# VH-VL binders against Protection of telomeres protein 1c (POT1C): the designs that were tried, part 5

Target 1, 144 residues: Protection of telomeres protein 1c (POT1C), of Arabidopsis thaliana (Mouse-ear cress) (a9jty4)
Amino acid sequence: MAKKRDSPKLIKIKDAIKLINQEVSLIGIVLEQREPKQCRNNDWICTLRIIDDTYPSPGLTVNVYSRTLEQLPQIKNHDDMILFTRIKMQTFDSGKRVNAACSRWVSSFALFEGEDLILHADEDTSAVFVWDGTDAPPASILAK

## First folded at step 23 (VH-VL)

Design Z2 (from W1 with heavy chain W106Y)
Fold by OpenDDE, look of step 24:
Structure Z2 (fold): chain C 144 residues (1-144), chain A 125 residues (1-125), chain B 108 residues (1-108)
Amino acid sequence: as target 1 above (144 residues)
Amino acid sequence: QLQLQESGPGLVKPSETLSLTCTVSGDSISSSSYYWGWIRQPPGKGLEWIGEIYHSGSTYYNPSLKSRVTISVDTSKNQFSLKLSSVTAADTAVYYCARETTFDEYSGDYWFDYWGQGTLVTVSS
Amino acid sequence: SYVLTQPPSVSVAPGQTARITCGGNNIGYKSVHWYQQPPGQAPVVVVYYDEDRPSGIPERFSGSNSGNTATLTISRVEAGDEAVYYCQVWDSSSDHYVFGGGTKLTVL
């Protein structure tokens, strides 16, 4: 029986930061992207800072994880928008700081680059879709 | 406030086993957020990682010391311990216990955010 | 084994900027952490994850990491900054924490 996944509800960043240890979905504008790093477990990480109208600079730090470097968000332009689904809100530095984790197992993201949309699914059903802004279905680039 | 304190003999004979205990106060060693590590520093030299332990008992050791090192945890006493067997003069050092923390558990990228004051252990006949 | 290379010493005058480098193969893809060790004291983390500062560490301390070199920068150096500084990474190939050799910062 497919565990009934609760329908994702988008929330604002100001509310998300109050939901520690919970999974949330949100949309933000990318303010900054750090250089990709390889993690201790050999995964790759991309750290983003995102903002919305409720949470200005410096923004929320979101760590995006992937198996490969190519599967990380590719931020090309300033003010690109990114949709996150089921990212986990968490604290670090003895609870003094908040960030979020986009896990390759649970979470997904969609990057909006102008008229283009790139969708990245979780590790088990990983697929990359490119939407060219038309009414045609997105083309699959990668499917596992 | 979190505090770590090393304890044990300051003098060990060659071929014997060095044994140290780290007592943690101000926080629980059973927290899922942290690892607990040992680092040593020979006099006038740099830092060398010895190993780490999770509250579950899972361990990682320095490959160069793995055959001689045992790290254990006692959650009831809020302590973790180091044993280093077959010691030589090369094992003379200040030994530090430390807590390891991370910005994100998924990354596994940890650093040492709290340290004990260190205890000098001299290996001498 | 993975090796981190630091200069043995750096000297700066008060008020100047000190830069301490940590060299390693493709270190730019690793998370680098920096520790300050005053004489006769335990180390204290001053920068983690290349460029982030723990609470309580002055803004004078900053870090960068790219290519084969990580750098700790200490601006407006004070006498109290005199210490040995260590860089540190995790080597996934050997499951090993690696420290640099340490850099002694002298404030002239």
Scores: ipSAE 0.842, ipTM 0.909, lowest interface PAE 0.5, mean pLDDT 92
Fold by ESMFold2, fold request of step 25:
Structure Z2 (fold): chain C 144 residues (1-144), chain A 125 residues (1-125), chain B 108 residues (1-108)
Amino acid sequence: as target 1 above (144 residues)
Amino acid sequence: QLQLQESGPGLVKPSETLSLTCTVSGDSISSSSYYWGWIRQPPGKGLEWIGEIYHSGSTYYNPSLKSRVTISVDTSKNQFSLKLSSVTAADTAVYYCARETTFDEYSGDYWFDYWGQGTLVTVSS
Amino acid sequence: SYVLTQPPSVSVAPGQTARITCGGNNIGYKSVHWYQQPPGQAPVVVVYYDEDRPSGIPERFSGSNSGNTATLTISRVEAGDEAVYYCQVWDSSSDHYVFGGGTKLTVL
């Protein structure tokens, strides 16, 4: 019998914003992507704002880092969905602002086009949940 | 409340070394989130970044000044310091110390969110 | 080293919009920070990371950055906005911060 890989526990954005200095996994709809920038260390960053059904406003800012510009998420549509794995929740501006960091070392992301993308998987791959922005996905979804 | 205070002689003779200290109060200089910088402004002129130091002692310097600049940190006194050697009248300026902050530990890009009041240093015989 | 170009001065009537530019080769790939320096005062950051405002900076301060030009926009200008404004970027080729030459905003 094949043993499936452990999946990260997904949480809702409203709960994630309370888990400061902790790594979380979550899925959201991308409302905004800012133009990519080069960092001081020559890595690249792009800044996303994402929402889910529990936190439709103002949304969560996620800073995504990569070694090259081409490795940044390529958001194609206004309502694309993104799954983040092990992003770090943090505050800045004297604790007045919350964001998350998707580092290139411990974090990962997966993009899904549109609200209704559906993928099927068998027992040897992780299930993929298509999310319409209203409910939390199942506890077991993408393994990576 | 975080405060930065520059201190040191306001008058320095040509060819000597300008020496300033920035005392940080209300926060620890040893935070991994901050760089600590020196910026100067000649009278009636713009801002010129001199350099910065991390609490571990790592530095970056303005290439135009690098041969004459030393920035150091004393974490036990919560202070960082500037030395600029072989000064001339062109080094007359208001000198600011400042904290450099960022929005997460991965950014590697910083902005100056707190500045000292500045101290005028005049280089004159 | 990387060159930032700002106009020396901008004059606007109260209530109007001021636009202060910061030119640089491919500055759209750099994070631009903006500082206000009132007369006789230390600078204060008014916009960071191109378009973000620190807490306490009013929404009438905004920023944009694309191509070879970053812009600080101040809408509904007040007399208290009269100051010199500096842009700033990191120069990765020589590992140092560069400030623009500064733009004096005069409120007529």
Scores: ipSAE 0.736, ipTM 0.861, lowest interface PAE 0.9, mean pLDDT 86
Fold by OpenDDE, look of step 23:
Structure Z2 (fold): chain C 144 residues (1-144), chain A 125 residues (1-125), chain B 108 residues (1-108)
Amino acid sequence: as target 1 above (144 residues)
Amino acid sequence: QLQLQESGPGLVKPSETLSLTCTVSGDSISSSSYYWGWIRQPPGKGLEWIGEIYHSGSTYYNPSLKSRVTISVDTSKNQFSLKLSSVTAADTAVYYCARETTFDEYSGDYWFDYWGQGTLVTVSS
Amino acid sequence: SYVLTQPPSVSVAPGQTARITCGGNNIGYKSVHWYQQPPGQAPVVVVYYDEDRPSGIPERFSGSNSGNTATLTISRVEAGDEAVYYCQVWDSSSDHYVFGGGTKLTVL
């Protein structure tokens, strides 16, 4: 019986920070992006700080990893939104601080530009719908 | 509270092997989150990294010292050790053991967050 | 081998801002860590990952890193800040931790 890999549920940042060592999916507004850095293992890292209505300060730090610089999130605007899928919540500084890792092996992200409203549809399908504020029905987006 | 303490002879003769031990208290060396390193500082000079070890026994060494350096770990004693062979006067220094920590296991980017007080080792005939 | 270059000394009056630079080729793509070493004491990390502070380190300590230069900034300098400061990076080409030569901060 294939252990139903419990698809990580889309959750708010306030709840995510309580789920240490778990994989979660969440969406946030990008508050800050640090310059890309090369890791010790030759991967690249982009560190983002993201917020939502439940966690406006100081925000969640998410480390995004990629093999190449080009594969990192390209944040263009201060109001860009990013969807993370299966990022690992973790602690550092002897457990005093929380961050998340978007690994290139397990996790994925999707960047949304502009005032796109992302609506969480069914808790079971982890489907995310993007609504542009028009009368058009929301478009289903798959986390890549 | 985590504490590191260096121990070993303060005097070593030229051509002999410098041997130091770092005793860790307050935390386990077997934690997957940390490396354990050795750094030295000649009198009046800067810091030089010697090498590091993971609890599994995996090591990295300074290329300039690699041929003479051996770092080992004893998880049962919560200790890790440094051996530096064929010492000369140039190896006279304060030797520090330190813990290496990271903000993320995937980054591999580490810094030294806890240090021992250091122990002076003098190479003199 | 990768080299980090620091000025040998910086002097500031109390209450002023000290800036200590660390130069390295494309250091902006590396994570820079800074250590404070008071006289006769072991080093203590004051800034890691370019700009983050460990718990217990005053907000007066800050860091930046871009291009070929990383900078440690100490605002409202106090007499107790007098120490030698070292920058440090990992060099992936040689799998080697590299320290700068150290900068002696003197509080006048």
Scores: ipSAE 0.823, ipTM 0.915, lowest interface PAE 0.5, mean pLDDT 92
Fold by OpenDDE, last read:
Structure Z2 (fold): chain C 144 residues (1-144), chain A 125 residues (1-125), chain B 108 residues (1-108)
Amino acid sequence: as target 1 above (144 residues)
Amino acid sequence: QLQLQESGPGLVKPSETLSLTCTVSGDSISSSSYYWGWIRQPPGKGLEWIGEIYHSGSTYYNPSLKSRVTISVDTSKNQFSLKLSSVTAADTAVYYCARETTFDEYSGDYWFDYWGQGTLVTVSS
Amino acid sequence: SYVLTQPPSVSVAPGQTARITCGGNNIGYKSVHWYQQPPGQAPVVVVYYDEDRPSGIPERFSGSNSGNTATLTISRVEAGDEAVYYCQVWDSSSDHYVFGGGTKLTVL
């Protein structure tokens, strides 16, 4: 009996920023991507700024870590959406600022490119649907 | 408010050991979020990183100074110290202690966000 | 050893924009931090992680980093901005912090 991996509950960014030092799952629109950097531990980091309807400004900064440059999110369009699973909410600048870490060990991300509209179903079901704007029904996205 | 203060002798003889202490107030050295560093600046010259220490005692040193440098931490006193052995005139500088912070603990990218006022140490016979 | 190269001096008139460069091999893949050091004072970080500002630092201070050059930009320069500015990175090959040689900004 495959233990139904409880799909992490997606939360809005406005709520995520209140959950410091906690792991959260959320979806956002990518507004900004910084150039990849190499970390002291030789990992690569990609810093993204993401927003949603609850937090349109200034957006949440998410640091994505990977072993290789190729494993980092490849943002192609300004309307790309990204699903984060189990990112850790953090503070920096003496607690004055909030960001999140998508670590290699605990977190994951899924990038949705193009005109795919992600419909967030009810907060309770954590179901994410991708809709391409056509007459086809939205496809359910399983959080990896 | 976090404050760092360097203390120690302002004059050291050649071949002796320079010893400085940084007293931290307003925050605990035992915080897992920070490193503690030493930077020096010879008169009229630029900044040179000496080394850093984590509250656990883990250290990194400037390779050029590694053989002569020892940094230690005393969490009970909320202090960390610098020892530089076999000093010469080239070691004459203003010595700063500083706190290192980061935007993300996973990045390992740190910068110095709080500095002491610095203390001049002159190496002279 | 990794080397950061800064111009020794930059001069700018009040109200103008100063640009201080920091050159390094593939510095664009490193996080660059900038410090302001007024005469006789300790350094203060003015830009970290290439382009972010600490709380309390004016918006006039900004940074960029790409390729082999990082740049600190100070817009609407004031007399109080006269200082020596240093860039700094971590060199993973030698596990140490590297500072640039510093740039003296003179406000004319």
Scores: ipSAE 0.813, ipTM 0.910, lowest interface PAE 0.5, mean pLDDT 92
Fold by OpenDDE, fold request of step 25:
Structure Z2 (fold): chain C 144 residues (1-144), chain A 125 residues (1-125), chain B 108 residues (1-108)
Amino acid sequence: as target 1 above (144 residues)
Amino acid sequence: QLQLQESGPGLVKPSETLSLTCTVSGDSISSSSYYWGWIRQPPGKGLEWIGEIYHSGSTYYNPSLKSRVTISVDTSKNQFSLKLSSVTAADTAVYYCARETTFDEYSGDYWFDYWGQGTLVTVSS
Amino acid sequence: SYVLTQPPSVSVAPGQTARITCGGNNIGYKSVHWYQQPPGQAPVVVVYYDEDRPSGIPERFSGSNSGNTATLTISRVEAGDEAVYYCQVWDSSSDHYVFGGGTKLTVL
């Protein structure tokens, strides 16, 4: 499986919000999804709120950008999980609020149905695996 | 505390050029996070967007006013200005300068979060 | 040109809920912002990005946007809420900020 070039280590949301103007990778449970909107540059945006065990409701707002409506995250269930790679942490409302941007150029996302456990490989490979709680070994995941 | 203040003549003759300046205090106009806009409101009427400027000098104008409007910025004075040429009675309005902010630089979606008090400009012979 | 349509006026008794609509073709795909303008004052943003509320704005103010209609909802209306309310969008086809005609909210 082609190791994505320099996949950053996953961090918890509570730590991500401290890394303003930095790119981070993290996984969260989707709490809410807003209706897609068209941007000024004709791209599409989908706004998600995500949570983890370190960051409860209302969660972190992540804006996902795409060229087409079909390329936006298709959230089906309230317990869906989403992996973000290299999203940019930022502030708005005069620095009072934090959100993140999943841009078309730098970032990627992967959706998982249900609650899956994300496992990290050794610190050297930074590989990410998904485990469904069965006796089957964890499977490597690729961000889209 | 961010403050915007409009200044300029309150009376302009027809066919002349309306000129206003917005002085920004409490924050730098050179911030990459904001646009700076002009909005007007004729007496008893609604709001009309005139145009906007970025600190770099990049501008967008209302298509209906584009041929007559010039917006400029002076970062050294922390000001931006509006010029509207060939004015008529229809240009009589309260003119507001405002700051435009966004939730995300990638969206390009902005709203006006700080406004000046507005200045009435009357076009009359 | 893109047009936003608002009712010219809405009346509500104190303590009741006011709903101000903003109609536009496929406005649900646009981000709608709402402004409150008290008499003789500059506008103040009360809702941005359809439903988000600036700091300092009471939770009584909320917004929604779907299909061809955006709505500003003001619950538990107070006398101080009497103002003209404007919706606003960006029209990407003409690179133009468009305002609605405004709705005068009267508190009876």
Scores: ipSAE 0.817, ipTM 0.911, lowest interface PAE 0.5, mean pLDDT 92

